# Ledger of designs, part 257: VH-VL binders against q0atu2

Target 1, 119 residues: q0atu2
Amino acid sequence: MLDKKARIRTSREYRNVFEKGKRLSGRFLIIYYVENALDNNRFGFITNKKIGMAVIRNRIKRQLRAIVREYQGQVKNKHDIVLVARAGIGKSSFEGMEKDYIAIMKKAGLFARNANKID

## First folded at step 13 (VH-VL)

Design tf69 (framework fv_dusigitumab)
Fold by ESMFold2-Fast, scan of step 13:
Structure tf69 (fold): chain C 119 residues (1-119), chain A 121 residues (1-121), chain B 111 residues (1-111)
Amino acid sequence: as target 1 above (119 residues)
Amino acid sequence: QVQLVQSGAEVKKPGASVKVSCKASGYTFTGYDINWVRQATGQGLEWMGWMNPYSGETGYAQKFQGRVTMTRNTSISTAYMELSSLRSEDTAVYYCARDYDYYETNYFDYWGQGTTVTVSS
Amino acid sequence: QSVLTQPPSVSAAPGQKVTISCSGSSSNIGDTYVSWYQQLPGTAPKLLIYDNNKRPSGIPDRFSGSKSGTSATLGITGLQTGDEADYYCGTWDSSPSAEYVFGGGTKLTVL
């Protein structure tokens, strides 16, 4: 479960990640990520209007939160990570988004080697 | 650094199709979505659609639905926009532009130089 | 018609300041962030402002942006002859399908 402490909530905090973070793109997702000075990871989720209507944006955001929750134990500590949905994500399956997330996180070096979900 | 270079001017007859190319350099082509925008002489900017060069997915403005097709060739970092059933009102400069996400929006941070398409009988 | 309304022209003398308005609705400016683009004669548009009020690297601070309700404003101070251009606001509109929309453009003359 993503508790309050694991979520980026304010516009200032989001903008900080976009301005200071590294960018890495996947097929349906982009991540922006930066080390934080906290004892935990924080995640943010962005579904801009180019994705589609509110119903679609809300579905995608819920699915991305579920994916992040499933794999949160595999993520290296002390990072702020923002997931941005790319154009076309609405046509992806849940499994497609999950696969893209795993690939991006591995490519970024943000997944720990002892990921129990992959076992 | 970042550059989008478009194909040269085209002259077409009504009813023909035109395919404009946009070659990207200086960045990872598949990492940024591409938008197409046109501008008739002395007129304003008009958005045509977006294309995700990684997935190949597209979204088109309703006005162009059924006449426009956006594609890419990742091996040469090139995006394409093809407009069919050309009419005189399609005479315009066509631009490709790179999409950049920032917080809860996205905008066009780099633009191609434009391709003039003239539709004349 | 443009979905976003701009005055067709504005003019002022060198060193003066101008503001260019961009009026939309709740489905666009009222619900998301605005960008501004500058188009010098014979050239492609160039990003001038994003996220309502932020400047890309290389854009001088005499250019500023703001948003209130369903309207956005571009401010230019210390006008220079090199500022003669067309200025366009742009944003996403969610109704009925998601589309990027531009204002009709404002021709700035520095005389």
Scores: ipSAE 0.826, ipTM 0.918, lowest interface PAE 0.8, mean pLDDT 91

Design tf7 (framework fv_dusigitumab)
Fold by OpenDDE, second read of step 14:
Structure tf7 (fold): chain C 119 residues (1-119), chain A 121 residues (1-121), chain B 111 residues (1-111)
Amino acid sequence: as target 1 above (119 residues)
Amino acid sequence: QVQLVQSGAEVKKPGASVKVSCKASGYTFTGYDINWVRQATGQGLEWMGWMNPYSGETGYAQKFQGRVTMTRNTSISTAYMELSSLRSEDTAVYYCARDYDYYETSYFDYWGQGTTVTVSS
Amino acid sequence: QSVLTQPPSVSAAPGQKVTISCSGSSSNIGDTYVSWYQQLPGTAPKLLIYDNNKRPSGIPDRFSGSKSGTSATLGITGLQTGDEADYYCGTWDSEPSAEYVFGGGTKLTVL
């Protein structure tokens, strides 16, 4: 699990990312990202009601956290990044989610130069 | 500038199908879901479903399950809504609307001008 | 018949304040954020309020939104003749399946 320090936790923090950050969309994910004034990255996860029942939303959130955790060491530092799950993600496999994450993060240029798990 | 431009008015007989188009411009078409909402004359707004232009995934209101099909052509940034087995009660103005995901919810920030569909014998 | 309940109509004189209520349940308004839409006569709906109380660009601060529990409220101060329109609240309901739900709409008449 991501450390508390690596998580966006407050509504204010989320809204800051949504309002000031850049937006990129993938097949299953939308990311909002903005530089922060910290020495670490923070990640947020959004699974809104459009996704469906709470059980589904929670499952998707857990899967996204697992993906982010796996690649967090390869992400450029000093960013707040919010992942928004698109409604169709419920039918996606974990591998599909991971692929989409990697693709969108690459497009955003958020991976470090020495990243070795993104191919 | 974000714009959604819909096809022209349609007149159909009961039992027929109608296909309304919604051409998007001014933004990345595949990046935002498209919703369809209809409004009968003098009545309120009724949500029909959403479509993800990137994946083609859809979610329909239970009321329209089996009769509605939402599709897209990404090459021309156009969404389509087809309603089959038309009934007189399907007479309405049909709107496409862009879905903006924000925090824990989404809202419809841009709307097409509407397409009038009349079902009559 | 609508999942969200609004008064059918409200009216006030120019310059006055009006409020439009939107009542839902724990499965919709109670769990997520509400949006409001303005529909001028003969036109498509327009986003008026999102995230309970946020205004899109171009919406004057005369329009406000709030939410408490399972109810939302749209406030309009300094009422103008151009505000005469239908107003709809909307939000997502996740059970039994994810559907967007609208209120029945409120017709605002400027006297």
Scores: ipSAE 0.774, ipTM 0.932, lowest interface PAE 0.9, mean pLDDT 94
Fold by ESMFold2-Fast, scan of step 13:
Structure tf7 (fold): chain C 119 residues (1-119), chain A 121 residues (1-121), chain B 111 residues (1-111)
Amino acid sequence: as target 1 above (119 residues)
Amino acid sequence: QVQLVQSGAEVKKPGASVKVSCKASGYTFTGYDINWVRQATGQGLEWMGWMNPYSGETGYAQKFQGRVTMTRNTSISTAYMELSSLRSEDTAVYYCARDYDYYETSYFDYWGQGTTVTVSS
Amino acid sequence: QSVLTQPPSVSAAPGQKVTISCSGSSSNIGDTYVSWYQQLPGTAPKLLIYDNNKRPSGIPDRFSGSKSGTSATLGITGLQTGDEADYYCGTWDSEPSAEYVFGGGTKLTVL
């Protein structure tokens, strides 16, 4: 999936993004994001128990990683970004999640200039 | 300042329906899920369900499935919980609460003041 | 009956320390993070602790939380008369369906 260096891995790093970052909500996703001191972006993914049983949570997490991976080249560099699944995401289509991700990232100003042609 | 303000007390007969409102202010209404929790007199807290005000999606506790409906009106930042086929054991204080996602869980960071619903003949 | 088990009551004198336990299972406390809520008489519940041991802004440090295995504990030091309240633990449980579950509540009396 995503390169190892592009993943937020430790609980300390996750909590740092929640505590210092900005919060922006979409229909099925929330992002928390903060600029980092690295040369690259790092992504975190959270599907807590309110989303459903493990099978559903694991499916959603895989789908979100696939979406992030597809659009990674369009994300402005040097950010730690945590995607949090919202209640109801399990009822969304893959396209619905993708559309929500694009909308949130654009609204946050995290997509590069040439990404404005994406629907 | 974040506030959730609920509608006033209701007295209903068995078999009726009740609709409680919860008006949000001081934050972006669509940005946080709303949960409903009730408490019978002298009893503990009981979770009823969640409503995502952005998508309109809902999830209900098994106990209330088929009797509860949670909706919202985004133009007035108001959430609603309607409980049908009322029984005497539905006599309780009903609370709305804002869902806050933090790390690997979520919790209820702000609560409405509560709405007393009494079901009697 | 509640999914999470708390003692129904605890009591202590002003200035003392009290602890309130909350026992669950591997599908709830054992597998996620616990919050605690304080309910003063005649009022709505108020968030007291989140993420097992963190305090919201405005909650004094004499309130603390911890978790071990499938149980959580709320600690209150320097007990004050204004601490008389019902205390509830809460967390998400995915079994048999995704639901938020509360403990049965503990009434704290300061005497």
Scores: ipSAE 0.849, ipTM 0.928, lowest interface PAE 0.7, mean pLDDT 92

Design tf70 (framework fv_dusigitumab)
Fold by ESMFold2-Fast, scan of step 13:
Structure tf70 (fold): chain C 119 residues (1-119), chain A 121 residues (1-121), chain B 111 residues (1-111)
Amino acid sequence: as target 1 above (119 residues)
Amino acid sequence: QVQLVQSGAEVKKPGASVKVSCKASGYTFTGYDINWVRQATGQGLEWMGWMNPYSGETGYAQKFQGRVTMTRNTSISTAYMELSSLRSEDTAVYYCARDYDYYETTYFDYWGQGTTVTVSS
Amino acid sequence: QSVLTQPPSVSAAPGQKVTISCSGSSSNIGDTYVSWYQQLPGTAPKLLIYDNNKRPSGIPDRFSGSKSGTSATLGITGLQTGDEADYYCGTWDSSPSAEYVFGGGTKLTVL
């Protein structure tokens, strides 16, 4: 479960990310992302009616929240990030969604880098 | 500048197949789904299906299931729609359209110019 | 038979205002967002309105949209002869499977 403070909750906040954010697409996911003025990251999740029936959309949302939660410690701080499920995601495995998420986040430069070793 | 450019007009016999192409430019082809919509002469718009050019996944309108196939060639940024077992009722203008996501929906922000397909003996 | 119902035609004089309605159900307009498309004679459709009431860049503010319950409305003010076209509403319908559905279209004549 993501903490309440880590969730984008209002339609106004979602639309802000769509309007001002950068867009990056993966195989099953699209992200929109923008730097925020807060001390934490916030995530949003969109599974529109194109994806399928409510049962499928609800399953995908739950799986995406679990993936985001698992990797939240690796995400660069101070970002609002909206995950949009794209057509065909309902045929993907959990592992497939997870791999797509990691690939997109790395490509966006949103995963924190480890400090260089000296010795 | 986003453009979708479709192949030229086709004339087919009943029972034949037709394959219409839609070449995308001005954006990352794999980043946006492609939809196909047709319009018979003097009639309204009719949705046929979507194709995700990144994954190759498709979803077809119930009416066209079993007769339509949507594919793509990512090396040339081109989407295809093939309709088989053609009837005179399939005479229409066929459009490809780019799918755009905004908040809780998607819509068609750019359209191809259309391809006229005439089915006659 | 279109899933979404529009009047087949509307007309008004130059400079006047028209309203085009689009009626659906709880599985489409009642549960998602509506787009509007303009089709000039002999051309492909063009996006006019998305997200019920938002305009793409390049669409003048005399075009507006609204939604109430299971119905959507396209408003056009300051009518010009160049507005003569067919207008279609469109949205996703989730019953029984996800499909994009259009209204039957409304022919606008500027008299």
Scores: ipSAE 0.824, ipTM 0.916, lowest interface PAE 0.8, mean pLDDT 91

Design tf71 (framework fv_dusigitumab)
Fold by ESMFold2-Fast, scan of step 13:
Structure tf71 (fold): chain C 119 residues (1-119), chain A 121 residues (1-121), chain B 111 residues (1-111)
Amino acid sequence: as target 1 above (119 residues)
Amino acid sequence: QVQLVQSGAEVKKPGASVKVSCKASGYTFTGYDINWVRQATGQGLEWMGWMNPYSGETGYAQKFQGRVTMTRNTSISTAYMELSSLRSEDTAVYYCARDYDYYETDYFDYWGQGTTVTVSS
Amino acid sequence: QSVLTQPPSVSAAPGQKVTISCSGSSSNIGDTYVSWYQQLPGTAPKLLIYDNNKRPSGIPDRFSGSKSGTSATLGITGLQTGDEADYYCGTWDSSPSAEYVFGGGTKLTVL
């Protein structure tokens, strides 16, 4: 589960990201993202009715939170990021969702630069 | 800027199939899902299904399951909807529409001009 | 019958206000957000309202939306003859295979 401080929790905060953020699409995920004025990143997760019943939507949300948590340390600081599950995500594997997340975050330039290696 | 341009009118016999195209321009085609909606003369709007042009995945309304197929060709930014085993009650205007996500919903922000399909003997 | 219920017609004079209702259930309007679409005669539908009460760019503030419980309402003030159209509400339904559902449509006549 993600730390409470790393979650977008209110409708107002979600709408702020949708209205002011940039949109980038992947195969199964869409992200909306904007810089924040906080000390940390915050993530939001949206699974709407087109995904399926509540039990399916909740499973997808849990899997996406697990993926985000795994890669949290690679995300550039001071961003609010909302993940929107796209039509067809219910037919994707966990690995498929993970690969899509990595690809979309790299495309957005949101993964932090790797530490330089010294000889 | 954003446009969805559909193929021209079709006249079909009962039992035939029809394939309607929807060519997208002015945006990244794979970035937005496409929905298909139809409307019989003087009747209301009826949702048929969605297609994700990035993944190729689809979801169809139960009423059309088994008769409808939604596909795309990403190289020409074109979506297709094929309806088989046509009946007279399939006579309608068929629309494609772009799906836009916002908060806990999505909606159809741009629509094609429509394709009239007439099924008659 | 359509899953969402709208009155078949509504009319008013230029400059007046009208409201168009859209009644659903807990599995659709009660559980998610509503959009409204305007269809001028002989044309494709156009998005008018999304997220219950938000307007796309280019839609004048004469058009407004609201939601209460399992019902939604479209409000139009300062009616103009160019507003004559069919109006449809739409939303997602909470079924296992989730479907988008529309209201039956309301014909607005500006007399």
Scores: ipSAE 0.771, ipTM 0.907, lowest interface PAE 1.1, mean pLDDT 90

Design tf72 (framework fv_dusigitumab)
Fold by ESMFold2-Fast, scan of step 13:
Structure tf72 (fold): chain C 119 residues (1-119), chain A 121 residues (1-121), chain B 111 residues (1-111)
Amino acid sequence: as target 1 above (119 residues)
Amino acid sequence: QVQLVQSGAEVKKPGASVKVSCKASGYTFTGYDINWVRQATGQGLEWMGWMNPYSGETGYAQKFQGRVTMTRNTSISTAYMELSSLRSEDTAVYYCARDYDYYETAYFDYWGQGTTVTVSS
Amino acid sequence: QSVLTQPPSVSAAPGQKVTISCSGSSSNIGDTYVSWYQQLPGTAPKLLIYDNNKRPSGIPDRFSGSKSGTSATLGITGLQTGDEADYYCGTWDSSPSAEYVFGGGTKLTVL
C-alpha cells in the first residue's frame, strides 16, 4: 500500500487541498490537487457517507489506494492530491475506477510522459 | 453565475405522471451531482434522490423507489425528475439542487427556484 | 416525523441572539457533517452553514454552527428583520441505504 510519507493524514492538510487546490471531475472520481513544498507526492482519499455503508466505503478506499499505488511512478512530483468518490462509484468495477483515475490524471496534466523511455 | 432554472408549474390529476426539468448553467454540468428535494405546502424539506450527470447513476430515497426516475440530457445541461402514480399528497414545490463534495461531506450549494406541482381532481 | 428533530419555532427581537438545535442519532449527525439552510418566505432554500461550522462566501459571521455528539446548533447573533425565515439542518444518514435527511424546520419570527 502507500507509504505513510505519501499520505495526507491530517484534517488541516485535507482542507488546505480542498480550499487552495484545483478541482477536476471524472465519471466516478473527483480530484483536488495543489503543488506542495515537499520532495514527494501525497495522496488523500475521501469516501463520504453519500457513497453508502462503511463496508462499501472501506472497500472503495482500499481499491483506490491500490490504483494510486500502481500508478505512483507516473505522477508528476511535488503534488498533494485528494481523490473524492462520487455518487455511483459503488456500482463501478475495479477496472472502471482505474480507467477513470487514469483519464482524470491525464486531463489534469499530472501524469508524466513515458519518462522511462525518454531516459 | 451558477444557475439552476426549473420548468413551470404543473397541474395533474391523481394517477398521472409529472416530469420536472432543471437546466444548469455557469459550470460544467457533468462535474456535480444533482439532487431533488420537495416541500409540501406548509411542510418541511424532503430529499428524493441524487443523480450523477456524468455516469447517469442514481440513488433514490426508499419512500420514492418505484415511483421516481431521475435522468439527464448532457447536450443541453438539463436534469429531469419524473414522479408517477401521483396522489394529492404529492402536491408540493419540487427543487433541484447542486451537490458539492467537500472533506467527507456533500451539501447543496445552489438550488433551482422550484416547480409547483398540484395534484387534484 | 423527521429523522432530525428541531424546535418548530423560535422568536426574538432585533439585535438579540437566538439558537436553533438539531438532534439526530449516531447514524447521521453522530457520524458525519451537518449543513444548515435558510428559506426566506416564498424562496428556495439557501446554504447557510456547511461542514458543521463553515460559512459560504457571502454569509455574514452573525451566523455560526457547532456540533456535539449527535446534536448540532445554529447560532444567530444581532438579529435583523431580514432573518425571519425557516431554518433547516441537513445531513447524510447511513441506514439502511445512504439518504440525505433534513430536520423538520424551525420558523424564526423576529418580533
Scores: ipSAE 0.814, ipTM 0.916, lowest interface PAE 0.9, mean pLDDT 91

Design tf73 (framework fv_dusigitumab)
Fold by ESMFold2-Fast, scan of step 13:
Structure tf73 (fold): chain C 119 residues (1-119), chain A 121 residues (1-121), chain B 111 residues (1-111)
Amino acid sequence: as target 1 above (119 residues)
Amino acid sequence: QVQLVQSGAEVKKPGASVKVSCKASGYTFTGYDINWVRQATGQGLEWMGWMNPYSGETGYAQKFQGRVTMTRNTSISTAYMELSSLRSEDTAVYYCARDYNYYETSYFDYWGQGTTVTVSS
Amino acid sequence: QSVLTQPPSVSAAPGQKVTISCSGSSSNIGDTYVSWYQQLPGTAPKLLIYDNNKRPSGIPDRFSGSKSGTSATLGITGLQTGDEADYYCGTWDSSPSAEYVFGGGTKLTVL
């Protein structure tokens, strides 16, 4: 599970990322991301109704949180990043979502390990 | 800048198939899902389905399941919607529209100009 | 068979105010965000409102949106003859399957 300080929690904070952030798409995921004024990264997760019923949306959201948590140490500090499930994600495997996440984060230039990373 | 340009009007006989194209420009084609919406003469808007041009995945309205196929050709940034077993009730203007995700929903921020399909004997 | 209910028509004179309602259920409007689309005669629909009450760039503030419970409302003030159009609300409904649903449309006539 992600630490409280690593989560985007309010609708205002989410909308700020959508309004100010850059957008990049993968096969099953879209990310919106913006540099923040904090000393840490924050992640948000969106599964719109177009994805399916609540059971499917909740499963995908849990799987995405697990993926983000696994790779959080590789993400450049000081970013607010919102992951949006894209149409068709419900047909993907966990491995497929993970591969898509890695690819999109690399493409966005957000994956980096540096000496100054904060736990 | 962002444009969706659709193919021209079609006249078909009952039982035929029609394939409408939607050419995208001004943005990264694979980055946004495409929706198809139709409007029968004198009627309202009716959603037909979505197509993810990156993955090729689709989702269709139950009403059109089995008769509609949505595809794309990423090399020419073009989406396609094929409707088979045409009936006179399929006479409509068919629109493609770009899906934009904002917060906890999505909506159609850019639309093609529409393709009139007339099904008559 | 439109899933969302709108009045079929509304009318008012130039300079007046009009509201258009859109009624849904807990599986759509009650549980997500509404968009509004304007369709001028002979043209494709155009996004007018998103996220219940936000305007895309280029849409004047005469157009506003709101939501209460399972209903949404589009407001238009300072009516102009160029506002004569069909107006549609739309949103996602995941019951029983995920589908985008539109209201039946409201024809606005400016006198």
Scores: ipSAE 0.826, ipTM 0.921, lowest interface PAE 0.8, mean pLDDT 91

Design tf74 (framework fv_dusigitumab)
Fold by ESMFold2-Fast, scan of step 13:
Structure tf74 (fold): chain C 119 residues (1-119), chain A 121 residues (1-121), chain B 111 residues (1-111)
Amino acid sequence: as target 1 above (119 residues)
Amino acid sequence: QVQLVQSGAEVKKPGASVKVSCKASGYTFTGYDINWVRQATGQGLEWMGWMNPYSGETGYAQKFQGRVTMTRNTSISTAYMELSSLRSEDTAVYYCARDYTYYETSYFDYWGQGTTVTVSS
Amino acid sequence: QSVLTQPPSVSAAPGQKVTISCSGSSSNIGDTYVSWYQQLPGTAPKLLIYDNNKRPSGIPDRFSGSKSGTSATLGITGLQTGDEADYYCGTWDSSPSAEYVFGGGTKLTVL
């Protein structure tokens, strides 16, 4: 579960990210992101009606929150980030969404690197 | 800067198929979904479906399911809409349009010039 | 045939004001945001209003939008001859499957 301080809550805050943010697209997700003046990150989630009926949109939102929560420690601090579900995401696996999230966050330069990671 | 350029007019016989192209320029093609909308002579706009050019995923209006196929070629930033088993009522102008999400909805911010398809016997 | 209902035509003189209504239901306009498209004769549609009441860059403030319940309204003030066009409202409807739906269109004549 994301702490309420880590969530974008109001329509005004969402519109601010859409209007001032950088946009980066992935296979199933788009992110909009801007630096904030806070000492923490905040996340928003958009699953508009083109994704499908409410039950599908709610499932996707839960899965995206779970993915963001799992990787929150990797995200560079002081950003407002909105995740937008793309048409077709409902046919993706959880793993596919997770892989797409990691790829777009790395491409945006929003993931911290571990200098000692060997694999 | 953003531009969608469609293929030229076509005349087809009933029962044939038509494939309309839509070439995108001025933006990252895979970053925005493409929608197809048609308009019969003197009639209103009718949505046909969406295609995600990154994933290749599609969603079609119920009316066109089984007859329409939407594809893309990312190497040339081109979207395609193929309509099969053509009937006279398929005579229309066909438009491609770029899908833009803002807050809790999406809409069509740039449109192609349209492709006239005439189905005559 | 249209999912969203618009008047088929509206007319007024240059400099006057007009409003164009768009009526839907709880599964479309009542549940999401409305866009408006302008189609000049012989041309492709052009986005005029999004998010109920916002204008893209280049659209003059003579054009405005609003939404109340299951209906949306497009307002045009200071009518010009160049405003003669067909106007369409549009939005997403997720029942039974997600589809974009348009109004039937309104032909604006500036007499």
Scores: ipSAE 0.823, ipTM 0.923, lowest interface PAE 0.9, mean pLDDT 91

